# VH-VL binders against q9umr5, part 229

Target 1, 268 residues: q9umr5
Amino acid sequence: SYKPVIVVHGLFDSSYSFRHLLEYINETHPGTVVTVLDLFDGRESLRPLWEQVQGFREAVVPIMAKAPQGVHLICYSQGGLVCRALLSVMDDHNVDSFISLSSPQMGQYGDTDYLKWLFPTSMRSNLYRICYSPWGQEFSICNYWHDPHHDDLYLNASSFLALINGERDHPNATVWRKNFLRVGHLVLIGGPDDGVITPWQSSFFGFYDANETVLEMEEQLVYLRDSFGLKTLLARGAIVRCPMAGISHTAWHSNRTLYETCIEPWLS

## First folded at step 8 (VH-VL)

Design pg75 (framework fv_nofazinlimab)
Fold by ESMFold2-Fast, scan of step 8:
Structure pg75 (fold): chain C 268 residues (1-268), chain A 122 residues (1-122), chain B 112 residues (1-112)
Amino acid sequence: as target 1 above (268 residues)
Amino acid sequence: QVQLVQSGAEVKKPGSSVKVSCKASGGTFSSYAISWVRQAPGQGLEYLGYIIPIFGTANYNEKFKGRVTITADKSTSTAYMELSSLRSEDTAVYYCARGGYDSYGYEPFDYWGQGTMVTVSS
Amino acid sequence: DVVMTQSPLSLPVTLGQPASISCRSSQSLVYSDGNTYLNWFQQRPGQSPRRLIYKVSNRDSGVPDRFSGSGSGTDFTLKISRVEAEDVGVYYCMQGTQWPFTFGQGTKLEIK
């Protein structure tokens, strides 16, 4: 038998999006208990990420408790940030593989056709005005909005991403790092044709500098300072990078080749 | 910048619902936060919730969660506040208020509507 | 919730004299960006509230310079240097640092 798998969806999403993923898992790992969490679906995905973390935490505790050999997390898009925080706030998680499907791990700075109704084409340069306020921080999108031209505002006003990445100090940072380091494998998945996550390298802890030049994970202060354990995990051999071209944002959970290459090997 | 115009006074029966509108004129509607605040006769201000129309969803004060719904129609630059399961204690003037931007970021409540009196009586 | 406590609740003042209203929060109102989201509102009889002050001490456009705000952390003050007849009304402090955002109970300014 295989360890249970817990799936956390993304922005404006629900469990229905994962029907192909469940088929693939059933084919390659028959008997796996897969729980797709039906929390914060649709418009509720705009709730503050800390609120979502609390709700998902309550749902995963009993699943983890009855699986002493461990569980796997598959977390899609915004859901990857929820899972990042879950692993930091839970003193007793038993997650083996944390599989992040195209999640903006260093933040988002882009308006795309997929999110056009939320991000009109001219919004990207001005969204910092509402997002970096207590009012904007009550919406999930603003929790990981990372404007590279206003990095000082991001660092000081972000109530979520800057804190879990250790980019701003927090009293719980040492405990969060210790908890996150309990994870067996951090599997990072993303690619240049995603079309939503901007820059796409955010899925691999890369991000824009002030000139919008992408700096990769190993050049980030969060990595160099080992703020939440990335450098330690990499040295331990626990970080897996699986970039794939040709996959759009809504296809990461329904592409068989992606599944076989990047996900299947980590579902022991 | 400018003006928020609210719908007219309402008299409602206990157990019914009321929907108050707030039409904005001037500036960009979608990226402003629009708040709803009420004031019972002779009492102080009580915060109900707010919406940022571009995100299409609202945040509510826990006291009113389940009874209040705030929505926005970007095409008409109009925000709505609907309160259900009305009780006599809901009798109040309901205000909408809109924020603005200065050089240091977003500041709420710089423009207020004229208020809508909602009376709940049998 | 952050509790906002105003003092006094009733403030009779003589025309032309100064007036001072205190506002105390149960928690620090300093947001992580270093700003303090403390606002002051005026409500004249029969009218909608009007914002006078934002971020502790910044006067809104069109607000007379006789109004000033000051304070830090948990203790804040609104001062009117010389009260005029049109200043009669209720004044509210409001915090926007912690959700849910909350108002003080109000201070009624009256001419004696």
Scores: ipSAE 0.646, ipTM 0.826, lowest interface PAE 1.4, mean pLDDT 89

Design pg76 (framework fv_nofazinlimab)
Fold by ESMFold2-Fast, scan of step 8:
Structure pg76 (fold): chain C 268 residues (1-268), chain A 122 residues (1-122), chain B 112 residues (1-112)
Amino acid sequence: as target 1 above (268 residues)
Amino acid sequence: QVQLVQSGAEVKKPGSSVKVSCKASGGTFSSYAISWVRQAPGQGLEYLGYIIPIFGTANYNEKFKGRVTITADKSTSTAYMELSSLRSEDTAVYYCARVSWDTYGYDAFDIWGQGTMVTVSS
Amino acid sequence: DVVMTQSPLSLPVTLGQPASISCRSSQSLVYSDGNTYLYWFQQRPGQSPRRLIYKVSNRDSGVPDRFSGSGSGTDFTLKISRVEAEDVGVYYCMQGTQWPFTFGQGTKLEIK
């Protein structure tokens, strides 16, 4: 009896990255059916996040239907945002634990060495010109680019993150909130040595203010207004925070100590 | 000022591929995107796709997905549009056009290339 | 996809007289940022298209003030206050609000 586990990868990633995670799960929960979704692999991970959400939705429906006791989601990096939207758009999901593995839940604002191949020169201050446009919003990275110095443009132009975070109104917001609140546990994982997710506290719904001072989740308007249910989940005891130092971005899915501390307890 | 110069006319056989170039001069190549639009003889404009060189990737109209590939070479400030499995109905003038990201925001198709005639026949 | 419909498709005009071209979209072209990404292009015989108007009503540099754009939501108009011989060509509207970006079928302006 263990609930099935569905894994959603991140930017420029594939199912191969999770071979160690699968080994850990098999060791601690033998017999668990783990499905690592092979959709939007490699460069296809740059496709718009709403397109990815639709594709992943079609893939998870039969898995959830076959598991009346529920399923768990493990969603890495950009994949955590896909899973956020998936839980909001599905009226009938049966997700118990949603494990968000170093995902930029409040967005990304940073020019890191890891992303130099995508951003060959420093563009942190100027990327908003491209991203907050209909052309830029057809690329996943722009769907969660959150420039704290142009928050007005982010709020008005973001076709994805501002909507799923309830930062801008949407006709479906009430239904999306109701659906998201069906989740059993929201397990947030991240850490200061990630080196890619900027600020790293974005993995815990913290983010920069206009002065680039990080404000924690409880100081965010999204939380205070309970826009998609964070305050309700926290009051219910359903939010788990598991920060860990010493882990780089590409190591979250292959660190045994991280798995035993932050993931394993939420798979039963 | 920015100018877009396209490669010369091509005559191709059915089933082959064609690769059209669009070289940009002036301005910073990485600061803008390049779109591709085609026009069959006596017909209207049809959008194929675009590339944002700084992201190193392109977005395609679903009607052409699987047959069209758009690439960019930042070192030569040149964008390319390759269309495979050519049919007679692909006979058209192919245009490149700039999408500029400046201080005033969204500024689409302010500059166009001169066009490249692609004829598909034996 | 957003369908762009132009009328008329053929527009014969006497020199010096006004001309008007309509463009209607199957969906609102207002983007979430409040802007409307509606463009007008002119294509003279044997030439590449040239942009005349961006964001409904803004004229490009070098475009004569006899050209004006107006409209909102789904209904847009390009007006030429006094048609000149050099205006002969095909006029296209385009929406840039929703991918894939789409053009109207074109309006051929001819001098009678």
Scores: ipSAE 0.697, ipTM 0.859, lowest interface PAE 1.4, mean pLDDT 90

Design pg77 (framework fv_nofazinlimab)
Fold by ESMFold2-Fast, scan of step 8:
Structure pg77 (fold): chain C 268 residues (1-268), chain A 122 residues (1-122), chain B 112 residues (1-112)
Amino acid sequence: as target 1 above (268 residues)
Amino acid sequence: QVQLVQSGAEVKKPGSSVKVSCKASGGTFSSYAISWVRQAPGQGLEYLGYIIPIFGTANYNEKFKGRVTITADKSTSTAYMELSSLRSEDTAVYYCARGEYSSFGYDGMDVWGQGTMVTVSS
Amino acid sequence: DVVMTQSPLSLPVTLGQPASISCRSSQSLVYSDGNTYLYWFQQRPGQSPRRLIYKVSNRDSGVPDRFSGSGSGTDFTLKISRVEAEDVGVYYCMQGTQWPFTFGQGTKLEIK
């Protein structure tokens, strides 16, 4: 009998995107109960991330309660940030494997063709004016916008990412760290051909410095200070890094080789 | 379910400006992109531009840059398209249309307004 | 700009028979996300356009299953398996892959 799997989708997405993933799981782990959460679908994925966290929390509580041996999370893109917060705010989660599929764990800073539809006349260098306003923080995209040239504004204005990463102080930080550290495995997946997540190393807790040079996880203050437990998890051998080239952003949940290499081993 | 209701027909003189409104109801206005498309009598469809009210950002077809301005008032759930320096060739039905956001952009124009006839004549 | 070319421009069809409309783009419509942003719209006489198909082959809610879209790259087709009287109107393809967005010139479907 395999542990249940809970799937959390990404920005402007829905459960339909995971039909191939469900097929793969059924083939390799027959009998696995997989629940793809159909909350905050489509445009509702623009709701503030803390609102989404509360909604997903209400949905996962009964699933976790029915599985005393534990559950696995597979969280795609923006959904990976929702799952990061769930693991921190839930005093009683029983997550074994948290599988993060190409999620901007240190934030997003990039002009993609996708972003041009939302901000057609704005360069990435100017988006901070919108995102770091109180109004901008009412939208999920701006909750993880991380401009490396305005790090002071990011730290003060980010109502979500800076808090869950422990980059800004919060009264609950100690409890959030304790809760997050209960996770069995943190499986990080991403790659250079994603085309949306910028820098792609954000999926592995790497990010731009002020000169737009990517610094990897071990060089981040968040890691060095062990703000929410990354250094502790790495020391326990609980962090798995699975980069793969040749996979575009919409293909992480539908590539068989990716599934067999990076996901299947963690679905006990 | 979202509905788009446009302002009434207008007759304008060459060189003047026209401002057409498009009011959204039955959904979350700020979560949509609003496109503007025109159709001259007996002719096909031509795309003018769009606005994303959620961020106040607009983009214009270069053919109309400098003459067209698209704005949105989130408090009244209304988008506006203003076209200046009107010519007889601007005589057309002007449509607004809603585009819902997709994973990598927006999947456009699933709901349309009823259209506004703008006639430019001296 | 991407040029969208429809054929035929005039399509007389006997009621109950199938109809097919072609749309060709001057450039590939595959977007960087792997999706193809090709749409089909129907405009009945005196009415606003109505979207029938999005992303090549996906039918909008409420659109009869006799309408289907297919194609890839630069060549696309809208098919009506069995034409009904209410299908009379002008059909437009549109690309949303490259700015500025552009429409085909339209195909007028008439009952003969």
Scores: ipSAE 0.019, ipTM 0.572, lowest interface PAE 7.7, mean pLDDT 89

Design pg78 (framework fv_nofazinlimab)
Fold by ESMFold2-Fast, scan of step 8:
Structure pg78 (fold): chain C 268 residues (1-268), chain A 122 residues (1-122), chain B 112 residues (1-112)
Amino acid sequence: as target 1 above (268 residues)
Amino acid sequence: QVQLVQSGAEVKKPGSSVKVSCKASGGTFSSYAISWVRQAPGQGLEYLGYIIPIFGTANYNEKFKGRVTITADKSTSTAYMELSSLRSEDTAVYYCARGTYEHYGWSGMDVWGQGTMVTVSS
Amino acid sequence: DVVMTQSPLSLPVTLGQPASISCRSSQSLVYSDGNTYLYWFQQRPGQSPRRLIYKVSNRDSGVPDRFSGSGSGTDFTLKISRVEAEDVGVYYCMQGTQWPFTFGQGTKLEIK
């Protein structure tokens, strides 16, 4: 039988958005137990990411315990960051494939149609003023706001992303790295037409330098220092990159070609 | 010059709800965090929660979570604090206060409203 | 929650004499950015609180220089070099480093 699949949603998401994904999985892997976690839905998705990690951890423990052969994670958008932290804090996870579906793994810096809905006034260049404070860090979007023009503020004030990426020291860093490295496969999915994740290469651990030139994963200090295990995973052959053009942010979970190309092969 | 002006005093029955307003004049409202603090007669200050208007949502102290709702209307530059299931222990002066980013960085609660007395009595 | 403890709670002082208020936190108030988000507020009878000091030692505009803040980590002090009649009121420290943000109990400054 197939390993269970756990789905973690993104910012302002609903379980309804995964209806097509569930249909695809049922067609290609009939009998798969798929659980879409309905924690931190809607406005609750703005709660601090560490709070969300704790809640999702409590939900996934019994699912993992019932599946000695392992489980797969499909984590969409902001949910990909939640899953990154889950894999680091859980000293007993049995995740085989971690499928990161257009998630801002190195952070977010940009105004998009989606963010303009959330932020009616363009605040890209000024959001650092709010986000890099104790007040701002109580909101999930500030936890992964990564302003490349104020990298010093990001490194020092980020309570979440800078820590899980090993960009700032943390007492638990060694244990988090050891735990994360137990993952079987890290499947990274994203593309240039996403329209929300900025830069889109953040889904592949690329990001802007101070001049807004994108540096790919292998050029990041996080990778070069192997801060949480990316270099080790790549050397092990455990990182899969699956970019696809022509897919908007809200369509990653409802495109059949994407599913067949990037997701289906990793659902054993 | 920024000023926060609050709505007038309220007398409420136990079990009812109260909604206090805090109108900002001057400055850029969407760049603020608006905090709500209360003070029971003769007692100290207690932090209820705050809203960052640009995010459209608030963060609440666990002691009040489920009873307090903080909202903001950017078109009128007004923040609101609503407290439900009122008890006599909720009798207090309720204050709003502004946090903002200045040239020296972020800091909280530099400008305060005049306060709104809420009395809960049977 | 971070507990903020002030001492003394009652501070009778003679006009023109110095006054000192202590504030102690149960945990370090140094945020990861190196800043210490410790505030001091003054509340005159019947009035709203007024911020005097932000980030431990920085005086707000319009606050007389007889007020000064100092301290680090968990121990903080507000000093008034020469108490004036207008200084009567309750003084509160507050930490803004860790949610939920918390106040000290308050120190009532009275002229004797």
Scores: ipSAE 0.717, ipTM 0.873, lowest interface PAE 1.5, mean pLDDT 91

Design pg79 (framework fv_nofazinlimab)
Fold by ESMFold2-Fast, scan of step 8:
Structure pg79 (fold): chain C 268 residues (1-268), chain A 122 residues (1-122), chain B 112 residues (1-112)
Amino acid sequence: as target 1 above (268 residues)
Amino acid sequence: QVQLVQSGAEVKKPGSSVKVSCKASGGTFSSYAISWVRQAPGQGLEYLGYIIPIFGTANYNEKFKGRVTITADKSTSTAYMELSSLRSEDTAVYYCARGDFTSLGYEAFDIWGQGTMVTVSS
Amino acid sequence: DVVMTQSPLSLPVTLGQPASISCRSSQSLVYSDGNTYLYWFQQRPGQSPRRLIYKVSNRDSGVPDRFSGSGSGTDFTLKISRVEAEDVGVYYCMQGTQWPFTFGQGTKLEIK
């Protein structure tokens, strides 16, 4: 029998977005119990990420408890950050494959059209003024806004991403690292034609330096310091990188070739 | 079950201003955007702008920029559209409609106010 | 601005017969997130517009299944499989992909 799959959606999203993904899983792994969590749907996805983590935690606990052989997580876009935190704060998670589907793991710095609707006259260079305020940190999108030109403000003001990535110290960092390292596989998926996640390499723990040159995961301080276990996971052979061109942000969960190449192999 | 109720008809002189209200009931006012659309007699629909109360942000069609101001009062669950320097060609029915600032789209323009007739005449 | 062109402007239809309205945009309506923000509205005389379809093909709650939307990129169609008397009114397409949002000029559906 196959391990249960738990799906966590992204910003301004809902369980409806995963109907094709459910179909693919049912075709290749018939009998798999798939639970798409419909918490923090639509505008509720703007709530602070720590609030979302608590809500999703309460929902996943009974699912994990009923599956002693383990579960898989498929976490899309912003949902990948929720899952990062879940794996760190849960002392007893039994996640085998954590499949991160185009999630801004090192943060977001781009003029995404979602932000243009929310802040019509703002450019990416100006959003740090809003996001790094206490008011801005009450919104999920600002919890992972990472302006490479104001890294000092990001490090001091980010109430979520800087902490889970170990970029700013936290009393629970050692426990969070230990918990995260229990994951069987970290499967990273993303690509250059996403159009929303900027830089797209953020899905693979790459990010801009102060000159907006992308540095890959192995050149990041969080990797070099092994702040939450990336270096340890890579050495263990537990990190899978699956980039794919030609896929827009809302198509990651509905592309059959992507599913067969990047997701299906990790759903034992 | 959100309902949008607009203020009554207005007759205004050229050069004056009009302020139309749109009161929301049912649901949480701050959880959605409010859009404004107008329709001159016998003509099509024209988009004026929107406000997202939760962020306090408003955006305007460039054609009306400088004359239109859209505001929201969360305490009364009411959005306002103010149009200044009125001309005869501003005679129209003005509608408020529930807007969507999410990628879902199912809340975008699904609920409309009854409309407010604004007549600009000397 | 994105120009939305509807065809025909006037659509006389016999009761019970199918009707089709076309909407073409001057630019692709695929948004950066992969969604296509194309809407269809019905406006009966003296009433507010009523949304029939959102994101090309999704039917609103309470809208009869005889209404359907289809299309991609720049070419979109609203179909009514069997026209009823209450369908009389003006139909508008609208794009929400690029600012400012723009409407088609409208198609007046009349019973012949």
Scores: ipSAE 0.016, ipTM 0.568, lowest interface PAE 5.7, mean pLDDT 89

Design pg8 (framework fv_nofazinlimab)
Fold by ESMFold2-Fast, scan of step 8:
Structure pg8 (fold): chain C 268 residues (1-268), chain A 122 residues (1-122), chain B 112 residues (1-112)
Amino acid sequence: as target 1 above (268 residues)
Amino acid sequence: QVQLVQSGAEVKKPGSSVKVSCKASGGTFTSYAISWVRQAPGQGLEYLGYIIPIFGTANYNEKFKGRVTITADKSTSTAYMELSSLRSEDTAVYYCARGGYDSYGYEPFDYWGQGTMVTVSS
Amino acid sequence: DVVMTQSPLSLPVTLGQPASISCRSSQSLVYSDGNTYLYWFQQRPGQSPRRLIYKVSNRDSGVPDRFSGSGSGTDFTLKISRVEAEDVGVYYCMQGTQWPFTFGQGTKLEIK
């Protein structure tokens, strides 16, 4: 039978967002046990990512324990960062496919629709002021805010993303890398019409340089230094890149063609 | 220039709830965090929580989690602190305070409200 | 939680003399960004608190230069070089490095 699937939602999200995804999985892989985790829903998605990681960890442990053949993760938007950390902190995870649906893996630097209505002309350039402080780091969005014009502040103040990406040293980095490398497949999904994840190439470990020119994954220090295993995974043939145009941020989990092309092949 | 004006004193019965307001004027309401701190008569300061209005949610001290709710109304530039299941030990002056920014980040407690006395008595 | 301990709790001082208040934290207050999020507040009788010092040693605008903050790691000091009558009140240290943010118990400065 098919391995169980665990779904981790994104910012301001809930399990209801995945009803179409569940329909697609049931159609193509009937009998698959799919668990959409109802933790940190809605406004609770703004809790610090390390708090969310601990909560999701407690929820996934019994699911993984009951599935000795392995499990698959489908992690949407911010949820992809939660899953990145889960794979690093869990010494005993048995994840086969980690499917990252439009997640800002190198961070976010752009005015999102949920921030534009407050300060449409300057939000992007000014979030670093609150985000790179202990006050701001108690909110998930600040945990992955990555201002390329204040990269020194990001590197030093990010309590989450800079650490899990190995961009700043951490005592647990070697263990986190070892644990992450146990994943069978890293399936990266995203696209230019997302409209929220900025730059959209962040979903593929690309990101802005100081001039806001996007450098792809293979040009990132995190890749070149193999800080958490991206270079090793790529050499192993374990990284899958599946970009698709024409899909807005809230539609990644409800587009049939996206599902058939990028997700279905990895749900053994 | 920047001013925080709080609602007036309240007398409440044990088990009830109280909602204190903090109206900000001067500066941009959404561009800073608003903290809530209390002080029991003759005692020290205790941090309840804070809200960053742009994110629309607050962070609470675990000691008060489940009893305290902090909200912000951007249209009126007003923050609110509601404390439920009141006990006599909740008798205190409740302060709102806001921070500001330098080039490297947030500076807390730059301005304080005048305080609101909440008395919990039978 | 990070525990902030002030000493002395009561500080009688003669006008014109220096005063010193100690604040010790149960853990280092150095944040990952290299900044130390230690603050000093003054509360005069019947008034709201007022921030005097931010990030260990930076004086707020309008705070007299007779006030100074110093320290590192877990041991911090607020000094008043020449105490004036208007300095009567309670002084609090606060750490903003680790949530929940915590205050010291306060030091009451009195003219003797």
Scores: ipSAE 0.762, ipTM 0.891, lowest interface PAE 1.1, mean pLDDT 90

Design pg80 (framework fv_nofazinlimab)
Fold by ESMFold2-Fast, scan of step 8:
Structure pg80 (fold): chain C 268 residues (1-268), chain A 122 residues (1-122), chain B 112 residues (1-112)
Amino acid sequence: as target 1 above (268 residues)
Amino acid sequence: QVQLVQSGAEVKKPGSSVKVSCKASGGTFSSYAISWVRQAPGQGLEYLGYIIPIFGTANYNEKFKGRVTITADKSTSTAYMELSSLRSEDTAVYYCARAGYNDYSYPGMDVWGQGTMVTVSS
Amino acid sequence: DVVMTQSPLSLPVTLGQPASISCRSSQSLVYSDGNTYLYWFQQRPGQSPRRLIYKVSNRDSGVPDRFSGSGSGTDFTLKISRVEAEDVGVYYCMQGTQWPFTFGQGTKLEIK
């Protein structure tokens, strides 16, 4: 039968967002055990990402233990970063497919309506003042705020993203890389019409340089240095890139065509 | 430029709750965090918690967690600190203070309110 | 919690003479960004605290040049080069590096 699927939601989200995704999985892979983790919902999603990683880790351990054939992860938006860290900190994970739905893997830097709900009076150019402070790093959104005009502050102050991406040294980096490389497939999904993830190529490990020109994954130092295993995974044929136009940020988990094209093939 | 003006003194009975307000003027309310600090008569300063209005989220010193709630109303540029299950030991001057989102002062409090005396007596 | 210890707790000084207040933390106050989030506050009798120094050695706007902060790691000092009458009050150090944020117990500066 099919491997169990674990779903991790995003910022200001909950398990309810995935009702359509569950319907699609049930239609194409009947009998699949799907667990949507109902942790850090709503405002709790603003808790520091390392705190969320610990909570989700405790929830996934018994699920993985009961599935010796392996499990799949579907991780949406901010949840994709939680799953990145889970795969690095867990010595014994048995994840086959890690499906990242429009997650800011290289960080976030953008003025969007969604961001304006969080920062109604602040421009993106000023958020580094909040985010790269000790107080700011107590909020999940700031853990992956990546201002390309203050990259030195990002590298020094990011308590989460710079560390899991290997952009700053950490004592556990070698073990985190070894653990992450245990994943069977890294399925990256995103697109130009998302409207929230900025730049949208962050979902594919691309990001802005200091002139706000997007450099793709293969031009990033984290890839070139193979800091956490991207180059190794790509060489192994384990990275799948599935960009799709016409999908807004809140629709990645509820679009049938996207499911059939980018998700369904990886749910063995 | 920025001023913080707090509500007036309160006298409360043990077991009741108090809600102190802190109104900001002269600057953009959402561009800074608001901290709450108390000082018992003749004693030192004790940090209760803070709110970052743009996130709508607060963090509390574990000592007060479960009794203190800090909120903010961006439309009136006002932060609130509510302390419940009051005891005589909660008698103190309660201060709100601003920490700016610039390269200088976060989390340090550069502008303080005038303080609100809360007396808990039976 | 990080414990902040001030010395002396009572500091009688003669007008025009220098004064020095020590603040020690139970662990290093260097944050992951390389900055040290140590602050000094002055509280005059009957008034709200006023910040004098942020990040160890930076003086707030409007604070007289006679006030200076120094130190690193766990040992910090606030110095007043020439004490004036208006300097009477209680001085507090505070750390903002580790949650929860904590204050020293205060140093009362008095004129002899």
Scores: ipSAE 0.013, ipTM 0.495, lowest interface PAE 8.3, mean pLDDT 88

